# VH-VL binders against a9jty4: the designs that were tried, part 20

Target 1, 144 residues: a9jty4
Amino acid sequence: MAKKRDSPKLIKIKDAIKLINQEVSLIGIVLEQREPKQCRNNDWICTLRIIDDTYPSPGLTVNVYSRTLEQLPQIKNHDDMILFTRIKMQTFDSGKRVNAACSRWVSSFALFEGEDLILHADEDTSAVFVWDGTDAPPASILAK
Below, E stands for the ipSAE of ESMFold2; O stands for the ipSAE of OpenDDE; V2 stands for 0.75 times the mean of E and O plus 0.25 times the DockQ between their complexes.

## First folded at step 7 (VH-VL; framework fv_teclistamab)

Design d3 (at its last look DockQ between E and O 0.78; V2 from the best seeds 0.00; counts 0 for: pae E 4.5 > 2)
Fold by ESMFold2, look of step 7:
Structure d3 (fold): chain C 144 residues (1-144), chain A 122 residues (1-122), chain B 108 residues (1-108)
Amino acid sequence: as target 1 above (144 residues)
Amino acid sequence: QLQLQESGPGLVKPSETLSLTCTVSGGSISSGDYYWGWIRQPPGKGLEWIGSIYYSGSTYYNPSLKSRVTISVDTSKNQFSLKLSSVTAADTAVYYCARETYDYVWGSYDYWGQGTLVTVSS
Amino acid sequence: SYVLTQPPSVSVAPGQTARITCGGNNIGSKSVHWYQQPPGQAPVVVVYDDYDRPSGIPERFSGSNSGNTATLTISRVEAGDEAVYYCQVWDSSSDHYVFGGGTKLTVL
């Protein structure tokens, strides 16, 4: 039995990059992941570059933080999809570039393999946005 | 326009204390965006990290030198300093001060002083 | 404690590609920084955080890091690239920076 969820609405990356210092939810295709690194506070970080149909280049950089290495997104395939919930839009490179932060406290993510709708969720199940795949994801949200 | 300049005696006698000061210009040591470090290089040899300091006074030291090293900061003069006690000829080196980028990961040294040669001899 | 291993020298002809390695146990989990030191000069960072170039460093400098090896790659090598190159990481077990021993790049 499905419950009504207070889930933030998805927006497009094109619109998200204008919302500096705001929390947004979005979905994208993962085109690049950098090797995970251990932070000064012994948390872990990995850096992803994602795209959607509105922002195929250069893509949006998202820094994902977790307590352990195993809690980071486990990207299996090129073009896996990721849903981010309540990530913070930020500037870097002296304000010339935009990225986002997926914190382990207020944000969450869910991974989808290219052929599956739901593959992986973070530890905060109540914060994960899920759908059961009754229809294909809208093309207006995702790039091919 | 950020510049770092080492200053201090170029000759130190064995068993005495080596003292160097790094003066920062074109930027503020108290901004909180950086650590400030000392690195040395014996003639003809590689780089050896000595330690670093945050403007609040928090320090990290190379374990091989920790018993003899003190790094301090004077934000009112925009300077930080190195003291290395009980020196021997093995402490003869070019001493560099440098700025470390501060981020969630351990950063790089993006600005370096010109270096100053300190010779330890009688 | 943590050891970084670099070859002592690399020689390449002008216009060719130089690859300078930095070996370390699980170095892929660390942020690797690369410094160029021309003779008689202070070091200059040329690659940081494995892959990134500071402003003013040409695109022919690039880096990679995975597993137990980080690599600095210099394509279309010029005579002006002759220098000693150092890699650097933070060792979290002992809370200090470690430099590699340096690699002298010679352009024939």
Scores: ipSAE 0.196, ipTM 0.705, lowest interface PAE 4.5, mean pLDDT 84
Fold by OpenDDE, look of step 7:
Structure d3 (fold): chain C 144 residues (1-144), chain A 122 residues (1-122), chain B 108 residues (1-108)
Amino acid sequence: as target 1 above (144 residues)
Amino acid sequence: QLQLQESGPGLVKPSETLSLTCTVSGGSISSGDYYWGWIRQPPGKGLEWIGSIYYSGSTYYNPSLKSRVTISVDTSKNQFSLKLSSVTAADTAVYYCARETYDYVWGSYDYWGQGTLVTVSS
Amino acid sequence: SYVLTQPPSVSVAPGQTARITCGGNNIGSKSVHWYQQPPGQAPVVVVYDDYDRPSGIPERFSGSNSGNTATLTISRVEAGDEAVYYCQVWDSSSDHYVFGGGTKLTVL
């Protein structure tokens, strides 16, 4: 019986920033993407700033690491959503600031294309709902 | 507050070895993730990177100077040093020691000494 | 060898905005650092990792980097901003820290 890998519980960014040195899963809207840079170890890094309804400013900085440029998130629209799984919360600037690391070994991401999306998380089901601004019920995005 | 200070002879004869020491105060060379580097500036010219060292002794050098450059670290004295052999007039410059930040990308030099002029002259 | 190209000089009036460019092949893929060097003094980093600013550096200093050009922008220029500015990158192909030639900023 394939042990149903319990879908990682998604948390809000406001809560994630309190979990330093822990791995978390979360979803956010991409506010900013920096041009990929080459790291000291020859990997590539893409820095994203993501937000949700709980942390609209300044947003969470997430560093995404990959071996190749092609494996980095390809953000197409300013309102794209990105799901992170098992990203590590960390501090920088002598502990004054918080960011997250999406490692190529432990973490994963999924990109969702959308416009004018509002993120809602159900605390009970850990399901993320995407509202497209219409009166239609929000679509549920389950972390696979 | 972290401070770096260069010391050594201000005059070196051609073909001799230039030797400088950087003394670090207000922080430990062996604490934190930093490299320690040497940069020089000929009079009226731009900056040239010489090399950097980690507290463990790991070094990387400017390829153009690699054959003549040795950088060492003495953690017990909280110092790191530069030796440049077979000097010529072209090696006349203000020499700076500086701290190199260590991050996911190649770092900047965030703390600098005041620099010391070394003149190569017979 | 990797080369960083800076204009030799830029002149601005007080209160105006100065822009100093640093050109390099695919420099956008590199982390660019900027140094201010006043006359007779050691360099001081004013912008690192393209756009980050050290504590103590005024918000008037900002950086951008994309494509083949990095830019240091100094808004509301003051007389005290007069200095030579250098850009710096690491070139992985040659294992070399490369500095630009420097740009002398003159405040008129």
Scores: ipSAE 0.427, ipTM 0.793, lowest interface PAE 1.1, mean pLDDT 90
ESMFold2 (binder alone), look of step 7: mean pLDDT 92; pTM 0.942

Design d5 (at its last look DockQ between E and O 0.45; V2 from the best seeds 0.00; counts 0 for: pae E 5.1 > 2)
Fold by ESMFold2, look of step 7:
Structure d5 (fold): chain C 144 residues (1-144), chain A 122 residues (1-122), chain B 108 residues (1-108)
Amino acid sequence: as target 1 above (144 residues)
Amino acid sequence: QLQLQESGPGLVKPSETLSLTCTVSGGSISSGDYYWGWIRQPPGKGLEWIGSIYYSGSTYYNPSLKSRVTISVDTSKNQFSLKLSSVTAADTAVYYCARERYDYVWGSYDYWGQGTLVTVSS
Amino acid sequence: SYVLTQPPSVSVAPGQTARITCGGNNIGSKSVHWYQQPPGQAPVVVVYDDSDRPSGIPERFSGSNSGNTATLTISRVEAGDEAVYYCQVWDSSSDHYVFGGGTKLTVL
């Protein structure tokens, strides 16, 4: 029989931390990044801490995996924004702590310099629009 | 809830084989989430990693000990073990078993046994 | 083989901040773990993956890691913090966990 698949939904961090072992989409402000490290399987990892208006402290740790160092997100500013799609919510520290994994197989990210862009997210439609502040129409970068 | 307990002889004669068992309770050794390790500490000295094992039997060993070390797992008894052959007085130490949480990144040892002193002497 | 270098000892007055270093070539690209070992006891992880704390470890324990140096910082040091502290990494070139030599923290 055919396997039924759910689509990931755009949600706030406060709700995402309750959805263990589920795929979600998130938007957050990057507060911190750790130096890239090599993994056991020779992939690269960059660890980010992100926040949104619903979860400003302590923030959500997101581990971003790639095959090469150059494919990791290149965070330029403390206040840069990042959109994650289909990231997996996980626990660690015997279930006491929550993080997320942005795998190189099913997940993706889009990095935005927050000062240069206006982002609008609609949770009801899981749509994200980017507008550069001009009279040009907003561009859609995530819709489901 | 999770506990690790070392067991085995506390006195071993030179040239013999040191043999220890770690019994895991309050959790499963068969979980794909963990590696299981042995670490030792000679009296008054620092920690020395001996090796680790995954429940499938895959092992990693300290290169300085590799020729004398065997680590094995018995998932039916929820145990893993250490054998160190051809011991000398230099192998006198407190031996710890410990659990490492598996992720794609090499993790810390988050649970340790109490340790057991093994003395090599005649 | 990969070498981690720690100072043999650090002394600090109660209420002050202790900083314990762990030196290694390009250690900033590795995940660094820190263990506290009180006299006669098993080690306890106090910081893992550079800067994360297990449940039950107070926020006054913190860590950082960049370049060739990782640092464990203990603010508002208490007498109960007297212990030996070890750093640890995985060395992928030899498939080997490496411990530092340990730093004895003395609270004056």
Scores: ipSAE 0.102, ipTM 0.677, lowest interface PAE 5.1, mean pLDDT 85
Fold by OpenDDE, look of step 7:
Structure d5 (fold): chain C 144 residues (1-144), chain A 122 residues (1-122), chain B 108 residues (1-108)
Amino acid sequence: as target 1 above (144 residues)
Amino acid sequence: QLQLQESGPGLVKPSETLSLTCTVSGGSISSGDYYWGWIRQPPGKGLEWIGSIYYSGSTYYNPSLKSRVTISVDTSKNQFSLKLSSVTAADTAVYYCARERYDYVWGSYDYWGQGTLVTVSS
Amino acid sequence: SYVLTQPPSVSVAPGQTARITCGGNNIGSKSVHWYQQPPGQAPVVVVYDDSDRPSGIPERFSGSNSGNTATLTISRVEAGDEAVYYCQVWDSSSDHYVFGGGTKLTVL
């Protein structure tokens, strides 16, 4: 019986930044993507800045690590959403700043393409809903 | 405010060992966010990286100098040191200690000492 | 060994824009840092991680990096900007911090 991997509980960025050294899952809108860089260990890093309704400024910086360029997030639009699972919250600059690390070993990400998406979190289900600006019920984004 | 200060002899004889110490004030060396490095500059020339050390003692060196360079850290004194053995005239330079930011695996040197001139002369 | 190439000198009139280039093979895939070194002084980082600016550094200083060229741009150049500027990268293939040869900026 394949143990149904419990869908990771998604949290808001405002709460994630309080969970230093913990692994969290969250979803955000990509505000900024830096050009991928090669790391000292020859891996690649892509730095993203993501936001949600709880943390619109300055946003959360997420460093995504991969073995190859192709495995990095390919952000196409400024309104793209990205789901992170098991990213590690960290501090840097002597604890003054918070970022997150998406490790190729532990973490994963999923990209969602869309325009004018508003993120809603259901507090009860920890599900994230994407509102496309219509009167239609928001689509649930289940962390797969 | 973080300050770095180089100290050591300004004159070293050929074949001897150059020894310098960097004293850090206004902040702790025992931080995971930073490396501590040495950079030198021969008179009228450019900058050359020598090596860096983490507070745990992990080091990485310029490959061209690796065989002659030892960098150490003393967290109790909030200092780190450079030893360069078998010096020649080519090692005459202003030596800088500096703090390396370690935010994103790669780093810039954001704080520098004023530098100290070390002359290799018989 | 990885090599960074800078022009030896750049001259600009006050109020004009100076551009200092740093060439390197696929430098766009590296994080480039820029230092200002006034005569007789220690270097000071003016741009780090391609385009980030430390606190206290004027907005006139900006950086870009793509392809094989990184560029430090200094707008509205002042006499006080006269210095030697160095680019720097980490080369992962050799585990080596590499500096460019430096560019002397002269304000005419």
Scores: ipSAE 0.378, ipTM 0.787, lowest interface PAE 1.4, mean pLDDT 89
ESMFold2 (binder alone), look of step 7: mean pLDDT 92; pTM 0.943

## First folded at step 8 (VH-VL; framework fv_teclistamab)

Design e6 (at its last look DockQ between E and O 0.65; V2 from the best seeds 0.00; counts 0 for: pae E 6.2 > 2)
Fold by ESMFold2, look of step 8:
Structure e6 (fold): chain C 144 residues (1-144), chain A 122 residues (1-122), chain B 108 residues (1-108)
Amino acid sequence: as target 1 above (144 residues)
Amino acid sequence: QLQLQESGPGLVKPSETLSLTCTVSGGSISSSSYYWGWIRQPPGKGLEWIGTIYYSGSTYYNPSLKSRVTISVDTSKNQFSLKLSSVTAADTAVYYCARETYDYVWGSFDYWGQGTLVTVSS
Amino acid sequence: SYVLTQPPSVSVAPGQTARITCGGNNIGSKSVHWYQQPPGQAPVVVVYDDSDRPSGIPERFSGSNSGNTATLTISRVEAGDEAVYYCQVWDSSSDHYVFGGGTKLTVL
């Protein structure tokens, strides 16, 4: 039968900002999205600002890259949640500021409508569960 | 701490070539993170981008000036230069050199020289 | 040939908010940069990539960009903010950095 895989480990934004040049997985509430721009290499970028309970201000800037405009995150509502897997923590502005890059090669994201979902994470934030308000058991979301 | 300084003749005769040099100090022109550009401002008018160079020699030029402009770089002197041929009175302007931040998007000019007035006159 | 349109002047009382617009067709899809040029001085970038501030620029300078209009907003305007302000984008169809015509901010 199929071999069970370990769930990816999520970390909090306050811890992520200390892990420069490392890949992290995290979840946050989307506070703002800038309009998409086309890059010099004809890829597309959009810039998000996200928060969690450990880092509500100023928030973490995440640059999301894709080959096409339609592959960028499509934020439907204010305060939608986004799960990032394997995003790269970076510095910019001569090392004064921290952001993250969600590359199209190794990173991924998943969007969740905040008003229709209840999220559960254990005390160590080692996993996150999604419950849609039905009697069905919570679904586990992998951070990859 | 980064400084850019324009140098060259302040007076150029019509039909001749305007030549300017930008000296970069407090930083290296040989950086994959930056482009180096020239912008000018005619008296009483706005800013006009002339062109931009990468330290490897790759250039972008304003299409309206492209036939008359050459930008070059000398990494050993930490300098880049502008030549604008066949000048007329319309080329009278303050000429700025500036550093462009490299990013995946088209960046801003984050450091500017003081500017130098070049007058085209008989 | 892409055109950026700015009002030639804006007048604001001290302590009030100044809004300087930069109009362009579909400018919301472009990265907009804003420069302050005091009289007789070189330009200084005050906002880049629509809404980011360089180190050393007060937070009372802010920017936004959507649709056909980008806006530089200066809150709690001070006399020292008197300058000409330029917007700038890259136009990919002509391979050209384009500046707006400039807006002279007068603090009354």
Scores: ipSAE 0.057, ipTM 0.654, lowest interface PAE 6.2, mean pLDDT 83
Fold by OpenDDE, look of step 8:
Formats: structure tokens, sequence, C-alpha cells
Structure e6 (fold): chain C 144 residues (1-144), chain A 122 residues (1-122), chain B 108 residues (1-108)
């Protein structure tokens, strides 16, 4: 069960990519979701590409890890948004590229259906957010 | 920049042991982010994975070769080695050492040696 | 054992698009990597993790993976693209790296 954590300080993707090996919180529009893969440790991984106004296509790749398929983000629409909290920025491709890891132990996510509304995080966590698209955190964050 | 180089005899007699060493330069073999593998390619044929080793000594082998294959790592020399016992003509191939990226399941061989031909012949 | 199936050859005219398929049971649930091997040379990754492209690889190279088929797409094919291409996966059930049989791309 994800522990109730303080409201995350959201940063833009353009700034997140500069914070290698640091945990960050950010929100983005889902550009792509890859088919989930099973890891060597039997966990599952879902890879998302997300963008914001500061970091357009091709976007930032975020690897989401989960114990079960059901706990992975379920992207339904092309305009869906996702909030990540405490994802770790990292490098790949021999340090030449940047992505992020959403760990099931440390990180969390909340999924928006449509603009400005977050509906789901996982089976145990849901939150409603109103986001005006600015650099500021969502105007309203309600955990349910 | 990272470089891998295979070394060892190019000729081995049947029933003997093929022994190769991969020397890594431009980077440390003692990285948690990578595995180190051997892949071979018989003349005019496709690629076949032989085995992979982690810097800690953990190994994975091709099931078809497992009984004959030993891969080892020497972190002090920044090398890893391949031994293939009881060789036959079927083991004639270009042998490549390669670095494998690791992220739970995401793993490609992103750096390769130039390969070394090993011929099994009496 | 898990098997990857590639067509033995694909031919394309310069400037056209080549598509090389890699078939495997539920391959969409696996991470697929693609290698280019020019004659007499070591393989080079051109696409990894289904659709990611290493730095230095032209954007003409792209990949997709879904269901039972992974596809390497090479747009605006050049003479220098002539090579054998291999797909590769990790089979977690057997802890085995599996390569496809390779596809020879000929630029006409």
Amino acid sequence: as target 1 above (144 residues)
Amino acid sequence: QLQLQESGPGLVKPSETLSLTCTVSGGSISSSSYYWGWIRQPPGKGLEWIGTIYYSGSTYYNPSLKSRVTISVDTSKNQFSLKLSSVTAADTAVYYCARETYDYVWGSFDYWGQGTLVTVSS
Amino acid sequence: SYVLTQPPSVSVAPGQTARITCGGNNIGSKSVHWYQQPPGQAPVVVVYDDSDRPSGIPERFSGSNSGNTATLTISRVEAGDEAVYYCQVWDSSSDHYVFGGGTKLTVL
C-alpha cells in the first residue's frame, strides 16, 4: 500500500531531465504506452512516453514497475495525463539518454482521463486533481 | 570509448577445450548496469548466444551448451573468458564477446568485439 | 524452445521502405532488439527495446512490436543498409537469449 505522502512539488520535464539520479515529481501527457513486459524477477514493466509544454515529442520515457499487470497504468485515451511522484531520473544508452523509473516501492502515479482530471493511481489509491497546465501544482488535489 | 577485444587460439583440435578471453577497455567490467556475453556465428550462419556473466560471477548459459561451457570474469584484469570443452567441427565459428545492457528484462548487446574465428580441425 | 522467425531475404529499391518481420509467440510481451550485420563485420544494435534507437543510428530505423510480430522498418533505404538483420529476445521461461535466423536485406 502506498503511504500517504505530502503533496509533491511538480517540476517540468525540461528540468527533470537535468536531475539525474534524483527523485522528482512531474505530470505529463501520455504520448505512447508500450505493451507490458515481464521482468526477470517476474515483475511487470510498462513503458510510457510522456510530454509537456517544455518537452515535446519524442518525450520522456518512464518505466513503470509493478508486481501485477493490473497495477500498471491503464491508458485509454490519447489525451490522458499521468502524474508521477518520486520517480527516479536516470540515464541509459551508455549515459547518452535520459529516462525515468517509477518504482513500485518508492514511486506512485495517478492517471488523468481527459484534461485536468486525475481519476486513478492504482487499485488502492485514487486522486482528483485540477491542473491548469502551468508550472504550478494542480489547484486541487484530493486523495480518495 | 568502450572497446571489447577477443583473444585466443584460432585453431583447436577435436575433443579439446576452446579458450577465449575478452579484454574490455575504456570502461569497467565491474558495473552493475551490464552483463558480459559470448555469441558465436558459424560460417554463413546466424547468431547463437553462448552465455553471459555478471561481474559478481553470476552466469547464464545456453541450455544446449551448458554442459560444455564455462564463463568466468577477472575484474582485476577487466576481462572475461570463455571455455568450451569437447569441441567438434560444429563449434567452428566466429566468436564475439559483447556487453549486454541490463534493466530487469531490457537487454541488448550494445558493444561487440570484432570477433575471432576459431576453427576446430585435426 | 522459443523460436523467432524471420524471412530469409528482403529486397528493396533505394529510397523505398524496407520492413523486416520477426515472428514469435506472444513476442509483444518480450523486449525485441534488432541488429544490423554488414558483411564481414560484427553486429550493431539499430533498434532496442522494441522501438528505441541508439544514439548515432539514423531515424530512418524504427521498430514496433505487438502481438506475435515485431517489425524493423528502414525508411529511405540506402545502399549502405544492405546487411543481414537479426531480431533477438530474452526468453525468461528458459533464461535463454534467442536470435532470429536473420534477414538479408538487398538494396536493388
Scores: ipSAE 0.476, ipTM 0.818, lowest interface PAE 1.2, mean pLDDT 90
ESMFold2 (binder alone), look of step 8: mean pLDDT 92; pTM 0.939

## First folded at step 10 (VH-VL; framework fv_teclistamab)

Design f1 (at its last look DockQ between E and O 0.84; V2 from the best seeds 0.00; counts 0 for: pae E 2.05 > 2)
Fold by ESMFold2, look of step 10:
Structure f1 (fold): chain C 144 residues (1-144), chain A 122 residues (1-122), chain B 108 residues (1-108)
Amino acid sequence: as target 1 above (144 residues)
Amino acid sequence: QLQLQESGPGLVKPSETLSLTCTVSGGSISSSSYYWGWIRQPPGKGLEWIGSIYHSGSTYYNPSLKSRVTISVDTSKNQFSLKLSSVTAADTAVYYCARETYDYVWGSFDYWGQGTLVTVSS
Amino acid sequence: SYVLTQPPSVSVAPGQTARITCGGNNIGYKSVHWYQQPPGQAPVVVVYDDYDRPSGIPERFSGSNSGNTATLTISRVEAGDEAVYYCQVWDSSSDHYVFGGGTKLTVL
């Protein structure tokens, strides 16, 4: 049975695109960010394209929603990394394409800067470590 | 393939009501993914949005025309209609029906009818 | 009411690139859609949501939108691209769709 306070398990983008209408957690490198737009309900959206080692092309489109413009991800440099938690996989264009939604109600994200950032997961993928490449990996970063 | 076709009289007398119908074929007007709109273009001039309707009957209108415009839908006939009251020569235009995309952001009109010229003249 | 400003005409030689601008205050925060209208025909959407092309529109048509200017770019222009081009947004302050005045593209 699912436990409260368990860290979400990360999956690879190649597997995520098969999990339509399901919530997934994943990490990727941000290749592209479109200009933010104001939505019909006065929320804000920005659109990211992300990749990982299993899905380097064409990448996964992620629509990120927030109440204010300032709450959107602030991608500053090429190759920044982003961790998404509980984003919903969707189809669009009559089922021909797959994207994901990072809602402001259920989902979250965390940005990571650094060209020398290293990610590790334990054997059961219950935790992910992020650090600058030193000998001492930090504690888990999946609590948010 | 989705097609939209305008129908109605091409000549309307001043002060009367312009009435047009758009018939949708090759797709359902009841789709939750779309609104259905009317756009007009006076000869030699630009495009003006008149209003749009959802299959439930919910409408929104260009404020400049709102007092004179009624858009309605008949899902059983796969049709939607425009009535524009109290017309003058300024209402002479090609009238288009079009499908409006519905998304979290404001949409485009991705399928258009061929248009029908309506002339307001005695 | 929100104003979209387009140049009334653009002329370009075949094979060259045409750029058609659509100016508006903070238009970069709006979804911009572009329509091609050949003479005597209904408009056809060629770019929507700033950058995206409908099925059947060649990759020669592309869009950009940032700050106060959206641009429709047509590379390797052909005689068949000759038409009037309109941009379109939603005006939240007066609650209606707004079209630009149109740009007549002439292929020399």
Scores: ipSAE 0.428, ipTM 0.751, lowest interface PAE 2.0, mean pLDDT 86
Fold by OpenDDE, look of step 10:
Structure f1 (fold): chain C 144 residues (1-144), chain A 122 residues (1-122), chain B 108 residues (1-108)
Amino acid sequence: as target 1 above (144 residues)
Amino acid sequence: QLQLQESGPGLVKPSETLSLTCTVSGGSISSSSYYWGWIRQPPGKGLEWIGSIYHSGSTYYNPSLKSRVTISVDTSKNQFSLKLSSVTAADTAVYYCARETYDYVWGSFDYWGQGTLVTVSS
Amino acid sequence: SYVLTQPPSVSVAPGQTARITCGGNNIGYKSVHWYQQPPGQAPVVVVYDDYDRPSGIPERFSGSNSGNTATLTISRVEAGDEAVYYCQVWDSSSDHYVFGGGTKLTVL
């Protein structure tokens, strides 16, 4: 029985950067997406820079790994948001800088298009709601 | 500070084997984060990668030179070596040893020796 | 075989911006590294992984890579920047490190 690894709680980027070598879940606005690159193991990597209200500059760099190009995040707009689950915080440049790794084995991501507002309902459940600014109630989203 | 230094004969006769050694100082060759490579440059020409070696002895070579190239490593001496057999005048070049970064993507050569000129002449 | 194409020479006046291009099929999907080689010296990395700079390299040096072209940009060019610059990638189809032909940067 694969022990249901408890999904880490959703946290802000300012707090995530303090949790080196830990798995975290967080949401951010995509500021930049670099051209995908092929890795030594023939996987693909996509580097994103994401921000939130707690960390608007320079943003958190997240490396997303996948087996195929099609499985990488497809960012369409500059206002797109991305939810990461169980990404690993790490350091690089001899510990001077922090980034995160979204592993194809452990982590997952979900993309939200447009200027959707993300509402956190409960700190305990880490439920995320997406609101599109309309009169419709916010929709609950679960990170896969 | 990491330093690389090439050593070996500067003159080799045609059909003989070119042999060079790179001595690494200021750091261990037995690092998991790096490969160790050879690059050459004919006079007035561009750079050509010859091959690289991991401290475990794993190698990969330039396909055009693979049949003539052997790279080896001696971790006890903190050295790695190049042998190029059946040399011709076309193998006359400055030979560099360099450290190759080993990360999730294919790396750069971030530290170089000063290079040593090897002339192939009768 | 995979080929990287560089202009043989670029000339720029001091204080101006030099741009050196490196052309290759789908080079945007490769990690491009740039080397500076002064006359009679060994090459030195000035940009790696498309846009990152090693410590000690001035901010005047920057890189970009997309589509079929990578570019090394040197702003506020100085006399000391005169050198031959090489781009370099790994070609997975041939298992080969490939260097461009080099670009001679002349500071006028």
Scores: ipSAE 0.555, ipTM 0.823, lowest interface PAE 0.8, mean pLDDT 91
ESMFold2 (binder alone), look of step 10: mean pLDDT 93; pTM 0.948

